VH-VL binders against q96il0. Designs and how they scored, part 135

Target 1, 167 residues: q96il0
Amino acid sequence: APERGAERRDTAPSGVSRFCPPRKSCHDWIGPPDKYSNLRPVHFYIPENESPLEQKLRKLRQETQEWNQQFWANQNLTFSKEKEEFIHSRLKTKGLGLRTESGQKATLNAEEMADFYKEFLSKNFQKHMYYNRDWYKRNFAITFFMGKVALERIWNKLKQKQKKRSN

## First folded at step 5 (VH-VL)

Design mg4g (framework fv_ebrasodebart)
Fold by ESMFold2-Fast, scan of step 5:
Structure mg4g (fold): chain C 167 residues (1-167), chain A 121 residues (1-121), chain B 108 residues (1-108)
Amino acid sequence: as target 1 above (167 residues)
Amino acid sequence: QIQLVQSGAEVKKPGASVKVSCKASGYDFTDYYISWVRQAPGQGLEWMGWISAYSGYTNYAQKLQGRVTMTTDTSTSTAYMELRSLRSDDTAVYYCARGPNFGKTEGLDYWGQGTLVTVSS
Amino acid sequence: QAVLTQPPSVSVSPGQTASITCSGDALGNKYAYWYQQKPGQSPVLVMYDDTERPSGIPERFSASNSGNTATLTISGTQAMDEADYYCQAWKSSTGYVVFGGGTKLTVL
């Protein structure tokens, strides 16, 4: 059914950006931050007369969004897990329980946490460097295809004007 | 079950090219880079480069820059490594390996069985 | 220079502790990885992220990374542990993978 087709069009491929934009929108829509990646997903509008080049650009942008969200979701999960393990390890070393006398979750002060952040950033430097390389590569490709789409649209407008002049 | 299966042994003359394939199964192919590592007879492991199965982005070892090309075919979950202008010192077992993965690990956790490439006149 | 230095060989008697070192500037700020390779076989990841052990690797394998030196330790070494061992790290300045030269472990 046509309604099912419309619903499928509104669904993110990976399920990472689980949001429903206004369905009558004729433009791209930006959603709330994803729970895992903390990035705002973009719902790309699909025009009825989309060219193969425009489709390629849109697919590249969608795939780059999914890649980016997966990277940051995984990075945030790793950070949270290692942070929790660091806190538990430090509390155990001090002979303290995981809960305070008031029953609340025990925490470390800012100076103690600074050691964790320094170690985490140092250990993850290469992961961030490789992420940046791929990010630059993807943005270059997107910019290149955006240029091609712009030229295609200019050419199509010029051809249409010439056709109207001949009629 | 995660598995990397490589193409069979090759014998080439100096100046020829060789293309080795590596078919991945048991995981989402685009989640991991594929690294290529070679080992000359009686020698250690030498990293050749890696390719993103998602974007096709590559990073090659400097000594092989200009002679090596890495590609992937997502529809068949297969990675390829082509080495051109072969020399006798390119005789080695060539391995593909899974890794790194963005934000998860930088290690090479699963390896193909290896492909012996012999370059001789 | 993208070098990780390993001793070319280490010999131990069965049941003794083997220690294989890997030294290089990359290890100061990067994770160390260790691979085991037996004759005619592909390398197998035996340690990752400095100290972590993959599922299926015996508990007698452990590792550390302190300063510029990573160490693979095999306690209660068995004849089946006889193999070549390679360390690996990522080279921050070039973004490239670097392997150590390899250490042949002989169990006499």
Scores: ipSAE 0.000, ipTM 0.469, lowest interface PAE 13.9, mean pLDDT 79

Design mg4h (framework fv_ebrasodebart)
Fold by ESMFold2-Fast, scan of step 5:
Structure mg4h (fold): chain C 167 residues (1-167), chain A 120 residues (1-120), chain B 108 residues (1-108)
Amino acid sequence: as target 1 above (167 residues)
Amino acid sequence: QIQLVQSGAEVKKPGASVKVSCKASGYDFTDYYISWVRQAPGQGLEWMGWISAYSGYTNYAQKLQGRVTMTTDTSTSTAYMELRSLRSDDTAVYYCARDAKYLSPQFDYWGQGTLVTVSS
Amino acid sequence: QAVLTQPPSVSVSPGQTASITCSGDALGNKYAYWYQQKPGQSPVLVMYDDTERPSGIPERFSASNSGNTATLTISGTQAMDEADYYCQAWKSSTGYVVFGGGTKLTVL
């Protein structure tokens, strides 16, 4: 998200969000929920001898996470914008101002808001279907590459056993 | 076929603003981001920012913050890029590009480009 | 400051292999993309996701990304491949797209 995105000055590796995993972690680390997407970011551990195939898988997982975070940040922004527009429209119809005498934002009761929620869900049905479709495609791709990495690791172990046998 | 068609060339005075349009066809406009990229004469590509046609969420290049505004009109499947307080070094061909958001930003279709000349 | 560095020019004879490099910290964590631009034309995506080729791009185009260096390779280079080539990555912490400075490929 925009709120936590930052590069560290004067560091060779950069480009991670302000949440920071423990130094010298040997495992993936899960951060707090993003303010806009409500999703917890994952920082992926990078092994010192990462293969090109392992790097491809890690990048795919990172890009999928960022796509997912972007989708939900956009969804929440659209929801907030349309909710405000709906409230303003209804308040104008009632002849009410956008704020109370105390300066608080004017709001609608739960029954009035139910109309908005129904409309929003209906309007976004197609988008949610596309999201689910792409989410499944992405998870299929990740699973496929995980399989390739597993096969590579098995092959490397077999080669290592041959070397040990020769000595 | 997928196509992005941009508005025609413009000549502006320093201090003016310019608004370039990009009309998309052949796909669901709201399923993709639109990025704007410019190229000064004889120079390389410079990314300006992107906009989600779905949410209106924008992300602008730091150098252009405060001078650029990107918008979309979903009823006409058109994206707009407005650049204000024009300087002579804003003279460039401005491109819109469809951003295939499925893995990471990649520009699979580009508009034909719009030459904006800033001179007195 | 450029965060993706490309050689300004590369020259090869027809039929030889051309290699264009692109270096930067973003490439260690993000996919590389490559664009071809001929004079007076819009850029064309020629490689995506480090190694993948779009439909319609000749098989002689290939690419790799290892560590902080992405490489575009054109085998059996033809006169029609003469163009400017740009690499691209993105920086996840900011959401910013970054282009390399471009490489002019000359086929003589």
Scores: ipSAE 0.005, ipTM 0.510, lowest interface PAE 13.1, mean pLDDT 80

Design mg4i (framework fv_ebrasodebart)
Fold by ESMFold2-Fast, scan of step 5:
Structure mg4i (fold): chain C 167 residues (1-167), chain A 120 residues (1-120), chain B 108 residues (1-108)
Amino acid sequence: as target 1 above (167 residues)
Amino acid sequence: QIQLVQSGAEVKKPGASVKVSCKASGYDFTDYYISWVRQAPGQGLEWMGWISAYSGYTNYAQKLQGRVTMTTDTSTSTAYMELRSLRSDDTAVYYCARDRPYVTSGMDVWGQGTLVTVSS
Amino acid sequence: QAVLTQPPSVSVSPGQTASITCSGDALGNKYAYWYQQKPGQSPVLVMYDDTERPSGIPERFSASNSGNTATLTISGTQAMDEADYYCQAWKSSTGYVVFGGGTKLTVL
């Protein structure tokens, strides 16, 4: 059977998976940037003898990745939607069509778009501040558990060495 | 041993909100996600979203985005799903199920289901 | 609106082998899961990770996933196996879950 951590259930919008590491992998695999979040997903290797502490670290890392992917996918989607709504609203106010004579989407000048960017950033300021706070909290927790796992591995090696020495 | 127990049936009018609970027992609640799946009468299974009992991280089906909210209370090992702006086509049995979406185990334990009827 | 396609119904005689297919692009590189649902009851996970059987599920249940088609196989089908069967897989990189439309298995 393939190792559990070698594969994720990520798919492209067309239903074709863009992130599927080799089934025989014995280490973490990094994929291409996600279309929506623009972040590279990681498939975490799950060893057969994973300790409870190692499992807790892996789960925390997986959940942090999911949280990060979802945050940026939602943020990018919201940005695109509100940008289109803003452009549509401004073009209507000017009595202009949504398409140029060549059939391309009509655009606003840089000065008008600056108004949108200022409003979007202001509107989302608190959300981005909470994201940054949670991002740092999650990374602190991950670093802390990485330290615990490292100490556990050192302890286990020392135990094994002492056992060999007593024989 | 391992069990998910849901709240009782509800009858709501269009435009109202419903909040279904799902109480877990027999396992470490924070080790699993809780997925919510509904089934309209005579229809198939429809995934609504999931929530991590550990972090509170949620992911919702696109069709329900903006109408659904999922939460957990780790002190009572209970998950909640609230659906707002109810329509007649929201009439369904609503299930909770424990899940590990990034660890391959599937939805191995399901609640008994909660019938939500939306009628005027 | 399901990405995964299942036959609406499959009929078998008692003791014969039932095969239920589930096809979709996601299955080419994602694990398939199978659920059994009897009238008035909650779904029950019968197969996971393409080929794995949960504890408590009879050995007559088996499954495979080849190309873009997952197959649930029930050997020596019994009357108690009569139910609706749903396949499940992932659809998107953001973690969206998709179910097949379901297959009614009739044992007669």
Scores: ipSAE 0.000, ipTM 0.489, lowest interface PAE 13.2, mean pLDDT 80

Design mg5 (framework fv_ebrasodebart)
Fold by ESMFold2-Fast, scan of step 5:
Structure mg5 (fold): chain C 167 residues (1-167), chain A 119 residues (1-119), chain B 108 residues (1-108)
Amino acid sequence: as target 1 above (167 residues)
Amino acid sequence: QIQLVQSGAEVKKPGASVKVSCKASGYTFTDYDISWVRQAPGQGLEWMGWISGWSGKTNYAQKLQGRVTMTTDTSTSTAYMELRSLRSDDTAVYYCARDVSYGKEFDYWGQGTLVTVSS
Amino acid sequence: QAVLTQPPSVSVSPGQTASITCSGDKLGTKYAYWYQQKPGQSPVLVMYQDNERPSGIPERFSASNSGNTATLTISGTQAMDEADYYCQTWRSSTGHEVFGGGTKLTVL
């Protein structure tokens, strides 16, 4: 039975959004930005007569999306947590509270935050290198299978043309 | 009881900016998103943009890109919509609506805020 | 360019069935939503995800969405149903929401 529609509310302990594709989709569907990763998930349309090669490509793209979503959800949560800790530490050093007189959240200026960004980037340099390597590997595999699917579709069209001409 | 309460009517001159607030109550603010929709006098509904209640990420209507900014204050469960460089054709009732993306969409609406732009 | 076209007005007699259409390219491949707006009031969601009714909306409201056309149907139309009705969907490429131009339902 078809699902009612995409569920947007995120209740995942891992910080990854949960969504189901809307009914009546005849194309790939782009969802809202994930609560934690800030990336828009893509629901892949499954044709009734999907070939094994098309299924392989779709599953590879889905697995790559899930990996990418999880990576950025974790990265963003880590960034937010460490940013908060950094701000609290610096405000404490200055003898300032976490809130302003108006009740708004106290913040640091751009120069002060530059220290945090430099530290965060340096600390995560190796992690970003591994992410880029894996992202490259995954996209290479996807491109390769996209090429195979394209060739399969061309061959099927050529077969249809010959069959039509023969009949 | 779920409720969205908007700020009061405003009169502005062309070129000014306006900031409308939308205070949510009766639900967990960060679990839902807020869309802004406007309606010029005697005209239909026009979607302006959407903001995530959790991440603060936005998606604005193409014709308003560069003039609109949507923000939230989770501590007060309030969404804001600021429209800059006001023109007479921006005169409208501005609504906020709770956005249940991929569910009911706009299931609860604020009462509306009339913004009049005249010289 | 996603444009949703609605007739500007529909008139029915009390107890008659009203049909309000909303046309858009490949609209049936997406979900359609319907809102009721009475003069001086905020819109009210009356149908979501093509054919689902929110709690509190009478059973006389029903809807369908197929091909290029979504239809809101009000059976046994009552004077209280007199209002402007708007359909809504989104653009898959941008995630932007799109409203129809609205239909004024008059119950004579």
Scores: ipSAE 0.000, ipTM 0.462, lowest interface PAE 17.4, mean pLDDT 80

Design mg5a (framework fv_ebrasodebart)
Fold by ESMFold2-Fast, scan of step 5:
Structure mg5a (fold): chain C 167 residues (1-167), chain A 121 residues (1-121), chain B 108 residues (1-108)
Amino acid sequence: as target 1 above (167 residues)
Amino acid sequence: QIQLVQSGAEVKKPGASVKVSCKASGYTFTDYDISWVRQAPGQGLEWMGWISGWSGKTNYAQKLQGRVTMTTDTSTSTAYMELRSLRSDDTAVYYCARGIPYSKSEGFDYWGQGTLVTVSS
Amino acid sequence: QAVLTQPPSVSVSPGQTASITCSGDKLGTKYAYWYQQKPGQSPVLVMYQDNERPSGIPERFSASNSGNTATLTISGTQAMDEADYYCQTWRSSTGHEVFGGGTKLTVL
């Protein structure tokens, strides 16, 4: 008769599969902040058994990240260039050089800089409004697909339970 | 009705650049991406890249990286594809096609009529 | 280098069922799309997301996608179906689109 508990249980294949190669993480990886956007990029982990719905969700998340990176990199570069041009223009109007006696960049007072900030914000108001609308639209789409993926996982779990009951 | 209308045929010498336009109508331009696909004479379809109508974000095929630039003008609902340093093997019909980036990927549901670009040596 | 492999040509008699295959590594884990192109014309989307049919495409067009192979099936094939057919999918690691080499369907 076979002895109860005499048979050893082998390790489940899923136990081995949780250990990823040292070269890469098996999960999403977060990088250092980008020089221009000041946002941290995320490298998304792609499972071999990824469903079409999971692929759509990941693509939306990747697209949203790239969109954010590009928007803020462009915005920060535009701000820096226009700020420098404004300072140079104002200093020339005053008959001042672009550098102080110590060789440092000459600066404007807070009141003069306030003019620049007001103009920059007004000029970019519509652009930022469209950014916010795109962000809401992307967030809605991501949430929608997260819901679909959750339902898919629940359905698959129910199918597994049905198999156990048929046994 | 939804339409994508492309600019007319071009004949270029090797080393020149070509810029093809794709005018969209009948839908909200900023809600869809535009892909560019080319087809050399007697050959299959080759994807070149896509651009978002919303953000202007691009994603180019590796083979064309550094030679292609895609842009949009939302005020005219027009997408552009510029290919530089033309070679004889760039002779092809160039298509623009509409896709969906946000929620449902229906593939390329509408296509332009195509623009023949001939590069003669 | 990801590649989608299609047979170069398929021939059927009018009224018979045509089957066009598209093979790629783990293609069944991705959505497949199908396009019809007649000589001198732009491609037309005939199937999307594996097995969904766009409005205006006849019910005799159907498709499947499982394992490494997607299949476009045309029941009761008509002379007007004679065209080149292309499959297409995403490369998930790059976000790039890729087309199959195309299949010429001849109805004789």
Scores: ipSAE 0.000, ipTM 0.460, lowest interface PAE 19.0, mean pLDDT 78

Design mg5b (framework fv_ebrasodebart)
Fold by ESMFold2-Fast, scan of step 5:
Parts: sequence; C-alpha cells; structure tokens
Structure mg5b (fold): chain C 167 residues (1-167), chain A 120 residues (1-120), chain B 108 residues (1-108)
Amino acid sequence: as target 1 above (167 residues)
Amino acid sequence: QIQLVQSGAEVKKPGASVKVSCKASGYTFTDYDISWVRQAPGQGLEWMGWISGWSGKTNYAQKLQGRVTMTTDTSTSTAYMELRSLRSDDTAVYYCARDSPYLQSGFDYWGQGTLVTVSS
Amino acid sequence: QAVLTQPPSVSVSPGQTASITCSGDKLGTKYAYWYQQKPGQSPVLVMYQDNERPSGIPERFSASNSGNTATLTISGTQAMDEADYYCQTWRSSTGHEVFGGGTKLTVL
C-alpha cells in the first residue's frame, strides 16, 4: 500500500479538516463542501483491475455528480441574488434603510420572508420538476449499472473458485 | 474578478525590515488562505509560509523561523508579510498567492510581485 | 535540500511534444501541481491535483504522477509555451509546500 498523506492545515471555516488527500486510496472519499453548491464532492477510487463496466459506472457517477453540483451552484447563486433584491425592495417600500442603528444589515422577519420563499418556489417550479425527473432517471441508471457490476464481481469470484479447484 | 494587489518595490539596507502587503478582492477573504513565495533574481520559487484567512494561524518555512511574521486584516481583506534582519540574499521578488482548500493545495491566483532589494 | 528535482532545460521544435519531469521520493502518493512563469510575470497554475486543468488552460496540456515521477506533457508545443515550469507538492512531515527547481522550456 502506498504511504498516506498527512493533514497539513487546521480546520476549514466549516469546521471540516483540511486534509491533503492520500493518493491511491482504496476507497472513495468525500471532500469539503464546494463554495457554490455547498455539496461535498466525491473523489472516486479507480481500482487497479477496473473492468469496462466498472469504468462506465464510475463515469456515470462522476457525470451525475458534476450535473448535480452545477445545478445547485446555479440555484444557490440565483436564490441569494433574488433574496437580497427582495429584502432591499421590501425595506425601501417600508421606508427603512439598508442598515440598522447598530450598523448591521437590516433584515425582514420570518413571516415576511415566507412571501419570498413562496414566490421563489413558484417561479422555479418547472426547473425543479425537470431536476427531479433527471435525478430519477440518473439514479435508475446508476442503480442498474451497480447491479451489473455486482453480478460481474459475483461471477468473477465464482470463476476464481472454479479455477482454484481445477488447478 | 479575483485579484491580489501587492505594495510597491522597496530598497533596504542590511539589517532592516520590510513589510509587504497583499490586498485581496473579488472573493470572501476568510474562505481562502494566503501563501508567500519568493524568487531571487534568476532563481526558482521558494515557499516562505502560509497564513489562514479564517483563523490567522501561520506555518513558516524552517529557514525563515524567527525572521518572518505573517498577519491579516480581515476588515481590509489584506495579508502582510514582514521579514526582519534583511541580508543581501533576501533580495527577491516576493509573491502572495491564494491557497485554495478546494484544490487541496495549489495556488490559483498570484499577486503581481514585489521586488525587495537589499544593498548597502 | 531540494525535495523535487526537475531538469534545468528542455528544448523542442514547434508542433512537437514537450515532456517535463519532476522527481521526488514517493511523489505519486501525493498530489502534484504545475506552474508556468514567463519573464517578468507572475506564475500561472496550469495543472492541479496531478492531471486536472484549470479553466482557460489549453487541452494540449496534460500531466501524470506515479511512483517517484510526475510529468507535464505539452502536445503540439507553440512558441507561446516558452516559459519556466515549476512542479509543486507538500511535505507530509511538516505541512510545508515544496517547489521543484524549475525547467526552462525553449521552443526553437
């Protein structure tokens, strides 16, 4: 086994350890949350004897992760921008400044923010429906290939057992 | 969009101190770390140390222990590197570089560099 | 006490493939990073985590890292690729970053 990498830094702002990832890990590993999507990326382990089927599954999982990361990064940025615009608009309508007397950013209460969330969800209904549909399709494809890989591994194990017996 | 802007060139006598600034813009300063790297004329890159943008913790190259101090001012999104007891072999271009936790290592953005000349 | 060793210079003709090596004990158990530096300019990250390209870096740049050697490969080398190239990793015992000595790529 190759020598593992050590942790080289203190904890990240989110409280997560800042590890240098060990190369040639025998397992998938989870990184710190992405700045934009706030989802943790998975770095997939590549087996020494990766079959074409295992490679297809890994690539499908990687592409699905990239699609998911991109969707949520875009969604979170849109949400933050529209939320800020909504807050500024409502504060202006109420005749309030953008800052409190203590110098903090002025905010709306939970009841007022509920209006924004309802509008945001309604506006993005079609987008979220397409996301759910594609997520469902991708999940089914991944499950299907996972099943195929599992069967391949069982077959290879049985083949090794027979080879041992015949030798 | 993302920029690191360093202070101007300095000429110092041996034994003096120099303090180089690095003003960050275009990102959340506390989400990233700052590394300092220097390059003597005609020579390669030499890592000097690292400072956390979040905690302010530092880690300095062994050769510079006791002579270098790295600090940050979060209110101005600025990192500082002070090198004391300057010698002629400290003559170099000094760079600040953004050290991304999302790249696990690696310096994705660099300042323009600050030439520090140490001569009598 | 250099931990990473690079050849001082590499020369190629335009359109040829350039290979720049970086050698260090068990380097393949760590991630390697590559920087391009042109005269009078700051370094630019051209490869990270062994073989990933930053946005804006041409696809003719590729890299590998296994055993004790990391390699930066530039296919169809152009005059604009003429620069000094540095590899970089971290030292596990100290958490300190380490640069290679640099390789001057000349395109003739």
Scores: ipSAE 0.000, ipTM 0.471, lowest interface PAE 14.1, mean pLDDT 79

Design mg5c (framework fv_ebrasodebart)
Fold by ESMFold2-Fast, scan of step 5:
Structure mg5c (fold): chain C 167 residues (1-167), chain A 120 residues (1-120), chain B 108 residues (1-108)
Amino acid sequence: as target 1 above (167 residues)
Amino acid sequence: QIQLVQSGAEVKKPGASVKVSCKASGYTFTDYDISWVRQAPGQGLEWMGWISGWSGKTNYAQKLQGRVTMTTDTSTSTAYMELRSLRSDDTAVYYCARDQNYLPEGHDYWGQGTLVTVSS
Amino acid sequence: QAVLTQPPSVSVSPGQTASITCSGDKLGTKYAYWYQQKPGQSPVLVMYQDNERPSGIPERFSASNSGNTATLTISGTQAMDEADYYCQTWRSSTGHEVFGGGTKLTVL
C-alpha cells in the first residue's frame, strides 16, 4: 500500500517559510530552496476557467509536493540530530570536550564520519526504498493525469477547428 | 469479495487497554493503507490514525499520540489498534477502513465496527 | 488546524434537491470526500476526489469543491437517502485526515 504515514510526520517543522510568487503571475512559479527540505517549492497558478480535470491534476501535484517537502524536511532534521549525537558520543569516548580551544565545535576525522554515514544509510535504507516507490507511483499518477489533460486540450482545439471548417 | 472483519465488542474498566483487530480479505493487503476511525454514541466520526499495509509505518492523531499503537501482521492480513489508559470518554464504535495514498480514492471499504465500552 | 464545518441538519421533501455544504479554509485546493451513514451501519463512500462517484452510487449524487466550500448535491431525493452525511479531507502539511461534524438529512 502507499506509505501514507510512513513518510509523513505528525508535526511539520517549525519555522517553515511560505513561498509567495510575484504579483500578476499567470504561470506556475518555482521558488528558492526551502530552509528545511532543501527542495524548491512550486506555486501553481489557478486559471479562471480551470477544468475539473485540470483541477484534479493540480491538486495531485500540490499534495505530492507537500508530501515530498515533509519527507525531506523530516529526513534532514533526523540526519542532523543523529550526526550531532554520533559526534558527541565518539568525542566523549575519546575523552575530548565538545569544543576546541578556539571555541569551534570539535569534529571527527573522515574515517569515523564514514562509519556514521554507513550506519545512517543502512538504518534508513528501507525508508528511502519505500519513499522511492511512492514517489514513482505518484509521478506515474501525475503523468497519467497530464496525459488526460493534454488529450482534453487537443480535443477542444480540434472541436474549434472542426467548427470553423464545417461551413 | 473484499471484506474487513473486526473483533467483537469489549467492556473495559478505566485505566485498562483494549486491542481491536481488523482482518482483511479479498485483496492484496500490502497494496492499501488502513485507517482507524471512532464514533462516540450519538456523535460524529473522529479520525485516529492510519498504518501502511506495506511498510507498517504509522501516523496518529495528535490528541491520541502516546496512547494509541497501530500494527499489522502481513501473514494474516490483519491490522490492530491498541488504545491504552482508557477513559469513559473513549466509549465508542471503532472502525477500520482502507484507502490508497498515492492516488487517494477515499475509504471505500469499512469494517463492521467494534463497540468498546469503558465503565467502572 | 483544518476544521470542516457542516450544517447539523438539512430537510427536504421527496423529489426535491438536497444540498449539503462543507466549509474549510482553502478546501477547494484539497480533495474532498463524502460518506453516508445510516443508523447502526458503517459509513459508505458516496463521493471521492471532489466529484467522482464510486461504482454502485446513483447518478443523482453529485458534488463540487471550490474556494472554501465543498457541496454534496442529491437530485430527486428519495426516502432511502435519509442518513448522516460526512465530508472528509486530508491536512496536506501533516498527512492527517479530518472529518466534518456531519449533517443529518431528513426526507419528509
Scores: ipSAE 0.000, ipTM 0.497, lowest interface PAE 15.7, mean pLDDT 81

Design mg5d (framework fv_ebrasodebart)
Fold by ESMFold2-Fast, scan of step 5:
Structure mg5d (fold): chain C 167 residues (1-167), chain A 120 residues (1-120), chain B 108 residues (1-108)
Amino acid sequence: as target 1 above (167 residues)
Amino acid sequence: QIQLVQSGAEVKKPGASVKVSCKASGYTFTDYDISWVRQAPGQGLEWMGWISGWSGKTNYAQKLQGRVTMTTDTSTSTAYMELRSLRSDDTAVYYCAREIPYTDKGLDYWGQGTLVTVSS
Amino acid sequence: QAVLTQPPSVSVSPGQTASITCSGDKLGTKYAYWYQQKPGQSPVLVMYQDNERPSGIPERFSASNSGNTATLTISGTQAMDEADYYCQTWRSSTGHEVFGGGTKLTVL
């Protein structure tokens, strides 16, 4: 895509791909990679007698998936957008067209692209640091609630066994 | 499938403001930008500006700076274009059109147009 | 100073090739787009990114963009092709889009 200037486009769409799980599935289903984030979405199975704690865990996992998908879709599109803008800006500065005489897209050599990669990594260091921090916090919370759900299920199973033995 | 439906024709007096709506359907609203283009009777197409469906960021034609405001309502998949301090030479059919962000793809789907007549 | 210049009118007989030009400074370094508009109707995208056809646009439509001139070519022109045609690009310094003045294609 040709360069339009920084003011025109500053944020990419970050929709999550929707998919349908196979019929009669009683497990979580993993779909194909999202075209923007390149992450596989998970459709969570909902049991008929889901407890409030199980519902809280499922909602936390769904929210975390949406957050994660949105972050990577934005990063991937920002990278692609800024890369194209950088290439087009440099080609324009040199007085070159966006295509070669053979009709293929004009490209910059590795030496010229090194400046872009260095700048992009530097610019996004803090953003990725905050992402990693939040990712670990979210996974800790999920693990914690998974433990609570597991304990609840164990206690319910033990209660049923004790009741059966007392009968 | 993909459709942009605009609000109905309006007649305004000089100095008034007009707000045209553009309701999108058949696609994910936030994945595309909306451009506004107008056409005076018997004249060519004139680009007015665009708004990002994702960020809400706008970019307006220099001629219209200070008189035009573009907004979106993601919950209703609707884009709006408000033009203030109307003059007789603002009489035109106003179009909204969809554009793919970052690919510099053209305006692939257009609304039916809204005639705005400015007369005393 | 982004201005796209088109001839105001082009006339061809049915079956002939119509050529509509669009001139702008270094236009070939940018993507050009073409729209068809029939009386009382909304514009329809007929060419995008210089020479790509949207689904539903006949193969008789083709285009090129090089140097300062983009060209829309309609081979075997039919009466149904009679319309106004507009070229469009963007101004890299401002991010603003710009349309050509339009060309009325008459098929007689």
Scores: ipSAE 0.000, ipTM 0.460, lowest interface PAE 16.9, mean pLDDT 79

